# Designs tried in a protein design chat: miniprotein binders against q96jn8r1131to1294. Part 32

Target 1, 164 residues: q96jn8r1131to1294
Amino acid sequence: TLEFLENHGKNILLSNGNRTATRVASYNQGIVVINQPLVPQLLVQVRIDFLNRQWTSSLVLGVITCAPERLNFPASACALKRAAWLLRGRGVFHNGLKICEKFGPNLDTCPEGTILGLRLDSSGGLHLHVNGVDQGVAVPDVPQPCHALVDLYGQCEQVTIVNP

## First folded at step 17 (miniprotein)

Design W106
Fold by OpenDDE base, look of step 18:
Structure W106 (fold): chain B 164 residues (1-164), chain A 83 residues (1-83)
Amino acid sequence: as target 1 above (164 residues)
Amino acid sequence: SKEEDLFKEAEEFAKLALEMLERGDYMYAAEYYLLAAEEALEAGNPELAFEYARKAIEYAKKNGNEEFLEEAKELLKKIKEEL
């Protein structure tokens, strides 16, 4: 089953069989990684459970191509400077640098209940799904294996892995 | 060169920091300036690193993250050792 790895950001508390991640302090230190690597047939989805409007920005989605079990997580995903492709706001980032200004809906404005998904296609393209709708290829040619990453940042304080 | 690449990356992070400031986001601004400082230091430019680190500290104070502030201060100490 899909679960968040025990190796996670300092402010994360896992529950519900490690399918729910809650950031219990501050606005950062909230990175989690899903245990199973992405494969073309797998749609990984998380639901935004709770937003704290005290903060700005929101969750970051993406993938890492390094071994997640040994990853020393920085305070936020923006500090992942290797083996990382991230979706933040409407931007796409690679190893910390912005490679696309506008892609898909703005993740910073997704309300509670929004279901966000990541899927690899057969060509290695990383797709973003929003509430079941394929938004297209966010990142082409993602190396495999890769793991889905969620940074519970800013407003986003809780997410849960949900089945398609 | 590697040093040049690091310098360019530092500048890119600083640009991202400015973008965050434009929208009033002191959280990411602080983080990007810290990243910029780290890269600048590694690039062999402690003067530039110092400037970025100071900005990181400035905006860390604004966002109220004490843990991050401490991290930034620690980096600043390292930078000062190379000035």
Scores: ipSAE 0.879, ipTM 0.939, lowest interface PAE 0.6, mean pLDDT 96
Fold by ESMFold2, fold request of step 19:
Structure W106 (fold): chain B 164 residues (1-164), chain A 83 residues (1-83)
Amino acid sequence: as target 1 above (164 residues)
Amino acid sequence: SKEEDLFKEAEEFAKLALEMLERGDYMYAAEYYLLAAEEALEAGNPELAFEYARKAIEYAKKNGNEEFLEEAKELLKKIKEEL
């Protein structure tokens, strides 16, 4: 029932019942959003299917706290200046600005097959999961409703929504 | 003030651009310099915006992304009109 929303980056093609997103050009224009908002206890997971290591950086994972259906996405998630909480590399970013230098593993080094998850805890804390392992609270109190977002940036050319 | 906040954000984006450049990440270096240029222009500092936009173009040329490069050049043209 979890699917990537039809409103997405220009370089994305959706397949596999809209559960797979592929970036088919360049290194950017790869923003996708999960159709259902996060609720406490819902774990949203994506698997990294294909990487192209010619690029230096890889995907961005996070949430947006505004309605995504009519949002005009920028070319890259780093330009989301409102309603966005993002994990990139080892950093945590809010509205484009870094708020934490090091959280969890370095997303730029995650190999193909890595499963990345996002979950809200009962206090509204945003948790990152890596291959089923909870990395702790990245953001302590995310406004709701929010939607999980993936930017298939740089190295990351395909992800698929998977069940927990 | 709004201008002071925008100027501080421009400096933060420029710092991010430098960090990415030190890692050899020309994709993010160009994107963060473009964001810095946009914020500096909105803050009423077109001279600083010009410097950041020129750097965004410099690193964008290394990425092979024509769409981004044209966006950066359009911003530079707009900045020049305010110098």
Scores: ipSAE 0.806, ipTM 0.903, lowest interface PAE 0.9, mean pLDDT 92
Fold by ESMFold2, fold request of step 19:
Structure W106 (fold): chain B 164 residues (1-164), chain A 83 residues (1-83)
Amino acid sequence: as target 1 above (164 residues)
Amino acid sequence: SKEEDLFKEAEEFAKLALEMLERGDYMYAAEYYLLAAEEALEAGNPELAFEYARKAIEYAKKNGNEEFLEEAKELLKKIKEEL
């Protein structure tokens, strides 16, 4: 069963059998990681439950390619300078640096109720799904094993893992 | 070289900080300036690192996140030792 790992950002409270993550303070310290690595048959989906639109930017989605159980997370995913591929706004980032200006929708404008998904294809390409619709390959060749990551940043105060 | 790569990365983080300032996002602006400062110091350019750290502190004060502000001030102190 897919769950958020107990190792997470310090402003996160896990609930709902560790399938719901809530950021309970500030705007950062909200990194969570899915407990199983991505494999081609696995679609990891989260629903945006609560947003605070007074913040400018919202959640980050992505993958990390190092073992997450003992990793010391930075305050924000933007500071992951190794082993990380991230989607933020409309940009794609590798190890903190932008590698693509425009991919998929603008995550900063996704409303409450949006279901965001991550999946690897057979070539190691990372796909974003939005409300069940495949947005294509965000990253063409992600090293495996990798784990899905969500940073409940800024606007995003709660997400829940949902089944496909 | 490694130092040239680190300097290029510092400049890229500073560009990201400016992009976030254009959007009014002082949280990301402070975070990207702190990253730029760290990379500039690691690249052996403490003068540039000092300027970026000072900017990180400037925007961190607008955010009300005391923990982040303390981290930025600690980095600035470390940079001053290299000047």
Scores: ipSAE 0.805, ipTM 0.904, lowest interface PAE 0.9, mean pLDDT 92
Fold by OpenDDE base, fold request of step 19:
Parts: sequence; structure tokens; C-alpha cells
Structure W106 (fold): chain B 164 residues (1-164), chain A 83 residues (1-83)
Amino acid sequence: as target 1 above (164 residues)
Amino acid sequence: SKEEDLFKEAEEFAKLALEMLERGDYMYAAEYYLLAAEEALEAGNPELAFEYARKAIEYAKKNGNEEFLEEAKELLKKIKEEL
């Protein structure tokens, strides 16, 4: 079963069998990692449960290729300087730096209820899914094993892992 | 070189900070300036690090994130030791 790991950002409170993550303070310190590594054809999805409009930006999605259980999380995913591929807004980032300016829909404007998914294809391409629709390959070749990461940042204060 | 690469990364983070400022996102701006400061310091450029750290502190104050502010201040102290 897919769950968020106990090793998470300090402002995160897990609930619902660790399938729901809630950021309970400030706008950052909200990184969570899903327990099972991504394998080809496995679709991992989270639903945006609650947005707080007092903040700017929103959640970040991505993957890390380091051991998540040992990772000391920075305040935000943008500070991950290694082993990280992130989707933020419409951009794609690798180890903190932008590698693609425009990809898919703007994550910052996804409303509550939006279901966002990550999936590896057989060639190692990382796909973004939005409400069940494959948006294409965001990262063409992701090292494996990798784990899905969600940064509950800014407006995004709660997400829940949902089954396809 | 390693230092050259770090310096370049510092500049890239600073650029990202500016991009965030243009969007009115002071949260990421602060964080990117902090990252820029860290990289600049590691690159052996405490003067540049100092500049970025001060900017990080400036926007940290605007964001009201005390924990982040303290982190930035601590980095600033370290930078000053290298000046």
C-alpha cells in the first residue's frame, strides 16, 4: 500500500493511515515522500485536498533517487541539490536548477480536487498525470530506484494519496 | 573547477530569486537567495555570499517565517567570519 514515509518535513502531520499529509504551520517544511519506489507502469497519485490562498505558489511534485529514509529535508524542495527532479508551476527542475521552462499545466493553479500522478514508462521517462490525463514525459530518463516526492508548499496545505 | 561551478550555481539561484520577485513570490525569493548565498560561500566568495544572504534576510522578514529568518542570520554570521 502507498503511504507517506514517517521521515517528512517538520510542518507535516500525517493522518489517514499516512495517506494524508497536512502542513500545519507556515508555508514550507512540507516535504513528504511516498514509501514505495516508482516502478514502470505504477501510477502514483495524490489529490489536492486543501489550498490556502493566503500564500503564493503551490505544491511541487517530483522524484528523488536517494534513500528517502535517511534524507534530511530542507525547508522546501527547491533546496534539494542532488538526486531530485521536480515539477513546479510549469517548470521542470533538476537539483535545484531549471531545466525546462514550460511543461504541462501550471501546478500553481490546480484547484482543490485535482488529482496529480507520476508514472515511469518502460524507458524511464517520468510522466505527469492530471486528473487521469497523461501530460507526457516531464523527465526523459529518471534513475531507478526513485521515490515520488510531494512538497506541500505555499497554498497547498493538504494532499491525499489516491488509488488509480 | 568546482569553485567555478559553485559560483555559477550561485548566480543561477540568484536569477531564480529575481524571477520569483518578478512574480511577487517573496517566499521562494528568500529561499533562492539563501541558496545563492550558500553556494557563493562554498565557492570562496564571501562578499557575494554576503550580498545574497542580506537579501534572503530582507525577504524572510517580509514572509514572517522566523525559523527561516534565523537560519539566514546564522548563515550571515558564518559569512562574516570569512570576510
Scores: ipSAE 0.877, ipTM 0.938, lowest interface PAE 0.6, mean pLDDT 96
Fold by OpenDDE base, fold request of step 19:
Structure W106 (fold): chain B 164 residues (1-164), chain A 83 residues (1-83)
Amino acid sequence: as target 1 above (164 residues)
Amino acid sequence: SKEEDLFKEAEEFAKLALEMLERGDYMYAAEYYLLAAEEALEAGNPELAFEYARKAIEYAKKNGNEEFLEEAKELLKKIKEEL
């Protein structure tokens, strides 16, 4: 079953069989990684459970291609300088640097209850899904295996893995 | 060279920090400046690292994240050792 790995950001508490991640302090140190690697056609989804409007920005979604169990997580996903493709706001980032200015909806403005999904297509393209709607290929040709990553950053204080 | 690449990356992070400042995001600004400082230090440019680290601290103070602030201060100490 899909769940978050025990190796996570220091401000994260896992619950609900490790399917719910809650950031319980500050606005960062909230990175979590889903245990099973993404495989073609597998849709992995998380629901935004709680937003705290005192902060700015929101969750980051993406994938890492390094071993997640051994990863020493930085304070935020923006500091992942290797093996990382991230979706933040409307931008796409690779190893910390911005590679696309505008993609899909603005993740910073997604309300509570929004279900965000990641899926690899048959060509290795990483798709973003928003409330079940395919937003297109965010990152083409992602190396495999890769693991879905969620950074509970800023406003986003809780997410839960949900089934498609 | 490796150092040249690190230097360029430092500048890129600083640019991202500036971008965050333009939208009033002191959280990411602080984090990007810290990244820039780390890269500049690794690039063998402690002077530039010092500049970035100070900026990181400046904006970190606005965020109320004591843990991050301490991390930035520790980096600053490390940078000062190289000056």
Scores: ipSAE 0.879, ipTM 0.939, lowest interface PAE 0.6, mean pLDDT 96
Fold by ESMFold2, fold request of step 19:
Structure W106 (fold): chain B 164 residues (1-164), chain A 83 residues (1-83)
Amino acid sequence: as target 1 above (164 residues)
Amino acid sequence: SKEEDLFKEAEEFAKLALEMLERGDYMYAAEYYLLAAEEALEAGNPELAFEYARKAIEYAKKNGNEEFLEEAKELLKKIKEEL
């Protein structure tokens, strides 16, 4: 089954059979990675369980293309300067730099209960799903293998892996 | 060319920091100024790196994150060694 990998940000506590990640301190150090790479038939979904509205920005969602088991994560996903494709707010980022100003909904405004999904299509395109609805291709050609990543940043204090 | 690319990336990170300041997000503003400082230093421009690191520290103090603030101060010390 899908679980969050034991290698994670310093402020993360895993629970619920490693399917729930909680950021227990501060606003950063909240990177988690799914324990299996994405393949075209796999939809990885997480539910936003708890938000703290005192913060301005919220979670980051995306993929890394290097092996995550022994990777030393930075404090925040925005500092991933290689092998990373991320969705933050409405923007798409590659290796820390913005490559698209507007894609899909604004992740900073997603409420508790929102289910966010990532999958690859057969061409290596990375799709975002929001509450079961495909938002289209965020990144057209992601190298494989790649690994789904969530940064429980700012507002986002807890997410849980859920079934499609 | 490699130095030119690093310099341009430093400027892009500084632009991202300014965007986050406009939104009142001092956490990302500090983070992006720190990234800009790192890139400027690697590009061989310690004077610009110093300015960006000072800004990272300024906004980090507003965040209450002592661990990040110490990281930014350590980078500033490293930059000063090249001045």
Scores: ipSAE 0.815, ipTM 0.912, lowest interface PAE 0.9, mean pLDDT 93
Fold by OpenDDE base, look of step 17:
Structure W106 (fold): chain B 164 residues (1-164), chain A 83 residues (1-83)
Amino acid sequence: as target 1 above (164 residues)
Amino acid sequence: SKEEDLFKEAEEFAKLALEMLERGDYMYAAEYYLLAAEEALEAGNPELAFEYARKAIEYAKKNGNEEFLEEAKELLKKIKEEL
């Protein structure tokens, strides 16, 4: 089953069989990684459960290609300077740097209840899904194995892994 | 060179910080300035690192994130040792 790994950001509390992640303090230190690596056609989805409007920005989605069990998480995903492809707002980032300005919907404005998904296609393209709708390839060639990463940042204080 | 690449990366992070500031996101601004400072320091430019670190501290204070503030201050201390 899909779960968040026990190795996570300092401010994360896992519940619901490690399928729910809650950031319980501040606006950062909220990175979680899903246990199973992304394989082609596996759709991994998380639902935004709770947004705290006191903060700005929102969750970051992406993948890492390093071993997640040994990863020392920085305070935020933007500080992942290696082996990281991230979706934030409408931008796509690789190892901290922006590689695309506009992709898909703005993650910063997704309301509670939004279901966000990541899927690798057969060519290694990373797709973003929003409420079941494939938004296209965000990253054309992602090294494998890779793990889905969620940074509960800013407004996003809780997410839950949901099945398709 | 590697140092040149690091320097360029530092500048890119600083640019990202500015972009965040333009939209009023002081949280990411602080974080990007910290990243910029780290890269600048690694690039062998403690003066530039110092500048970025100070900005990180400035916006960390605005965000009220004590943990991050402490991290930034620690980096600043390290930078000062190389000035």
Scores: ipSAE 0.878, ipTM 0.939, lowest interface PAE 0.6, mean pLDDT 96

Design W106
Fold by ESMFold2, look of step 17:
Structure W106 (fold): chain B 164 residues (1-164), chain A 83 residues (1-83)
Amino acid sequence: as target 1 above (164 residues)
Amino acid sequence: SKEEDLFKEAEEFAKLALEMLERGDYMYAAEYYLLAAEEALEAGNPELAFEYARKAIEYAKKNGNEEFLEEAKELLKKIKEEL
């Protein structure tokens, strides 16, 4: 079963069989990683359970392309300067720097209950799904193996892994 | 060159910080200015790194994140050693 990895941000508590992640302090130190690498046809989905609109920005969604079990995570995903491809707001980022100004919907506007998904296609293209709808290829050729990552940043205080 | 590339990346992080300031997002502004400061110092430009670190501290104070603020202050101390 898909679970969040025990190696996670300092402000995260895992529950619900490690399928739910809650950020219990501050606005950062909320990085979590899915325990299995993405493979073609695997759709990793998380539901936004709880938002705190006190903060300006919300979660980050993406992948890391190095082994996640023993990484020392930075406070925020924006500081991942190696092996990272991230979706934040409307932008796509590679190793901390913006490579696309606008892809898909603005993640900062997704309400509680939104289900966000990541999958690789057979060519290594990274797809975003929003409430079951494929938004297309965010990143055309992600190195494998890679793992899905969520940064429970700012507004986003809880997400749960959801399977159909 | 490596130094030119690091300097350009520092400028890109500073641009990202400004974008977040336009949104009123002082959390990301502080984080991006800290990244810019780190890159500028690595590029051998401690004067620019000092300016970016000061901005990171300025916006970090607005966020109430003591751990981040201490990290930014430690970087500023390191930068001053190189001035």
Scores: ipSAE 0.832, ipTM 0.914, lowest interface PAE 0.7, mean pLDDT 92

Design W107
Fold by ESMFold2, look of step 17:
Structure W107 (fold): chain B 164 residues (1-164), chain A 83 residues (1-83)
Amino acid sequence: as target 1 above (164 residues)
Amino acid sequence: SKEEDLFKEAEEFAKLALEMLERGDYMYAAEYYLLAAEEALEAGNPELAFKYARKAIEYAKKNGNEEFLKEAEELLKKIKEEL
């Protein structure tokens, strides 16, 4: 079953059989990673449980291709300068730099209860799902193996892994 | 060259920091200025790194994040050793 890895940001508390991640301090140090790599047709989904709207930006969603047990997490996913493709706001980022200005909905405005999903297609394209609706290919050719990650940044204080 | 690529990346991070400032997001502004400073220092431009690190500190103070501020001040100290 899908769980968050025990190797995570220092402000994260795992609960609910490691299927729920809560950021318990500050606005950063909230990176979590799913415990198995993406494979074609595996849909990894998380629900946004709690938001604090005092912050301007919200969670980051994406993938890394480094082995997650060997990764020393930075404070925020924006500092992942290698082997990372990330969705933040409406932007797509590769290794910290923006490669697409506008893809899918604005993650900074997704309300509590939103279910966000990631999957690979047969060509290695990374798809975002929002409340079960495929938003298309965010990144066309992600190397495998890769692992889904969430940065519980700013507004986002809790997410839970949910089944498709 | 490697130095030219790192300098270009520093400029892109600084552009991201400005984008975040225009949105009023001082958290990301500070983080992107810190990244810009790190890249400028690695590119061999400690004068530019100094300017970006001071910006990171400026916005970190607005955020009240003591841990981040300490990290930014430590980078500034490293940059000063290379000025």
Scores: ipSAE 0.827, ipTM 0.914, lowest interface PAE 0.8, mean pLDDT 92
Fold by OpenDDE base, look of step 17:
Order: structure tokens, then sequence, then C-alpha cells
Structure W107 (fold): chain B 164 residues (1-164), chain A 83 residues (1-83)
């Protein structure tokens, strides 16, 4: 089953069989990684459960290609300077740097209840899904194995892994 | 060279910080300036690192994130040792 790994950001509390992640302090230190690596056609989805409007920005989605069990998480995903492809707002980032300005919907404005998904296609393209709708390839060639990463940042204080 | 690449990366992070500031996002601004400072320091440019670290601290204070502030201040201390 899909779960968040026990190795996570300092401010994360896992519950619901490690399928729910809650950031319980501040606005950062909220990175979680899903246990199973992304394989082609596996759709991994998380639902935004709770947004705290006191903060700005929102969750970051992406993948890492390093071993997640040994990863020392920085305070936020933007500080992942290696082996990381991230979706934030409408931008796509690789190892901290912006590689695309506008992709898909703005993650910063997704309301509670939004279901966000990541899927690798057969060519290694990373797709973003929003409420079941494939938004296209965000990253054309992602090294494998890779793990889905969620940074509960800013407004996003809780997410839950949901099945398709 | 590697140092040149690090320097360029530092500048890119600083640019990202500015973009965040333009949209009123002081949280990411602080974080990007910290990243910029780290890269600048690694690039062998403590003066530039100092500049970015101070900015990180400035916006960390605005955000009220004590843990991050502490990290930034520790980096600043390290930077000062190389000035």
Amino acid sequence: as target 1 above (164 residues)
Amino acid sequence: SKEEDLFKEAEEFAKLALEMLERGDYMYAAEYYLLAAEEALEAGNPELAFKYARKAIEYAKKNGNEEFLKEAEELLKKIKEEL
C-alpha cells in the first residue's frame, strides 16, 4: 500500500496508517515521501485536506531520485539541490532552479479537496493529474527509480494519499 | 569552473528570491537568499554570501520563523569567519 515514509520533515505528523501527513508547526519542515517508487502507469494521488490561510504559497509536488530513507530533508523542497524535480505554483524546478515558468494549474491556489496526482508514462515523462485530469508532461525524462515527494508548505497543512 | 558554476547558481537563487519578493512571498524569499548565500560561500565569495545571508535573516525575521532564523545566523557566522 502507498504510505508516507517515516523519514519526513520535522514538523510532520503522520496518521491514518501513514497515509495522512499533517504539518503541525510553522510553515515549513513539511516534506514527506511516498514509500513506493513511481513505476510507469502507477498513479499516486494526494488530496489537499486542510489549508491554513495564515500562510502564503502551498504544497510542492515532485519526485526525488535519491534514496528517500536516508535523505536529510531541508526545511523546504526548494532547497533540494540534487536529484529533485518539483512542481510549485505553475513552475517546474530541477535541483532548485526553475526550468519552466508555466505548467498546469497554479498549485498555490488549489482549494481543499483538490486531488493531485503524479504518474510516469512509459517514456519516463512525469505527468501531473489534477482532480483526475492529466495536465500533461511536467518533466519529460525522469530517472528511475524515483519517489513521489510532497512538501506541505505554507498554506497546505494536511494531505492524504488517496487511491484512484 | 566549478566555482563559477556555483556563483551562477547563487545568482539564480537570488533572482528567485527577488521573484518571490515581487509577489510578496517573504518565506520563499528568505529561503532562496539562504540558498544563494550557501552557494556563494561555496563559490569562494564570502562577501556575496554575506550579502545574501543578511537578506535571508532580514526576511526570516519578518516571517517569525525562529528555527530558520537560527540557521541563517549560523551561516552568517560561518561566512564571517571567511571574510
Scores: ipSAE 0.883, ipTM 0.940, lowest interface PAE 0.5, mean pLDDT 96

Design W110
Fold by ESMFold2, look of step 17:
Structure W110 (fold): chain B 164 residues (1-164), chain A 83 residues (1-83)
Amino acid sequence: as target 1 above (164 residues)
Amino acid sequence: SKEEDLFKEAEEFAKLALEMLEKGDYMYAAEYYLLAAEEALEAGNPELAFEYARKAIEYAKKNGNEEFLEEAEELLEKIKEEL
C-alpha cells in the first residue's frame, strides 16, 4: 500500500496509517514522499484536505530520482537543485529552474477536495491527473526509478493518499 | 565555464524572486533570493550575493520563519567575509 515515507519535512505530522500528511507549523518544511517508486501505469493520488488561504502559493507536486529514504530535504521543494521535476502553479520546473510556463491547471487555485495524481507512461513521461482527468505529459522523459513528492507549501496544510 | 553557469542560474533565481514579488508572495521571494545569493557567491561574485542575501532577509522577516531567517543571516555573514 502507498504511504508517505518516514523521512519528511520537519513540520509534517503523519497520521491515518501514514496516508495523511499535515503541515503543523509555518508555511514550509512540508516535503513528503510516497514510499514506493512510480512504475508505469501506477497512479499515485492525493486529495487536498485543508487549505489556509492566508498564503499566496499552494502545494507543489513532482518527482525526485534520488533515493529519498535518507535524503536531506531542503526547507522547500523549490530548492531541490538536483534530480527533481516539479509542478508549481502553472509552471514546470527542472532542478529549480522553470522549463515550461504553462501546463495544466493552476495548482495555486485548486480547492479543497481536489484529487491530484501522478503517473509515468511507458516512455517515462510524467502525467498529471486532476480529479481523474489526465492533463497530458508534463515531463516527457523522467529517469527511473523516480519517487512522487508533495510539498505541503503555503496554502496547503493537509493531503491524504487516496486510491484511484 | 562553471562560474558562468552559476552566474546565469543566480540570475534565473533572482528573476523568479521578482515574479513572486509581483504576485505578493514574500515566502517564495525570500527563498528565491536566498538561492540567488548562494549561486552568486559560488560564482565568485560576493557583491551580487550580498545584495541578493539582503533581499532574502528583508522578505524573510515578513514571513515569521525564524529558522529560515537565521539561515539567511548566516549566509550574509559568510558573504561579508568575502567582500
Scores: ipSAE 0.822, ipTM 0.912, lowest interface PAE 0.7, mean pLDDT 93
Fold by OpenDDE base, look of step 18:
Structure W110 (fold): chain B 164 residues (1-164), chain A 83 residues (1-83)
Amino acid sequence: as target 1 above (164 residues)
Amino acid sequence: SKEEDLFKEAEEFAKLALEMLEKGDYMYAAEYYLLAAEEALEAGNPELAFEYARKAIEYAKKNGNEEFLEEAEELLEKIKEEL
């Protein structure tokens, strides 16, 4: 069963069998990691449950290749400076630095109910899915094992892992 | 060198901060300046680190995040020790 790990950002409250993550304070400290590593046959999806328009920006999606159980989470995903590939807005980031300016839809403008997915292909390419539509390879040749990461940042205050 | 790489990374974070400011996002701007300050300090450039940390504090105050502000101020104090 896909769940968020108990090791998470300080402002996160897990519920629904650890399938729902809610940021209950401020706009940051909202990183969560999904327990099972991504494998080629696995599509991991989360649904944006609630957006708080008080803030700017929104959730960050990506993967980490370090052991998530021992990870000391920074306040936001942008501060992950190693073993991290992230999708934020329309940009792709690697270890904190932007490696692509425009990819797929703008995550900052995804409305509530949007289902976002991550999937590895057989070549190690990381695909973004939006409402079931494959947006293509966001990051080629991602090391394995890797774990899906969600940063409930800014407007995004709640997400839930959903089955494909 | 490692120091040069850290310096370059600091500059990259500062650039990202500026990009966020252009979008009116003071949240990420503050965070990127903090990152830039950390890298600059590690790169052996406390003067530059000081500048970035000050900016981080400036925008942190705008965000109303006391925890982050405290972190930035702590870094600033650490930087001052190296000046």
Scores: ipSAE 0.880, ipTM 0.940, lowest interface PAE 0.6, mean pLDDT 96

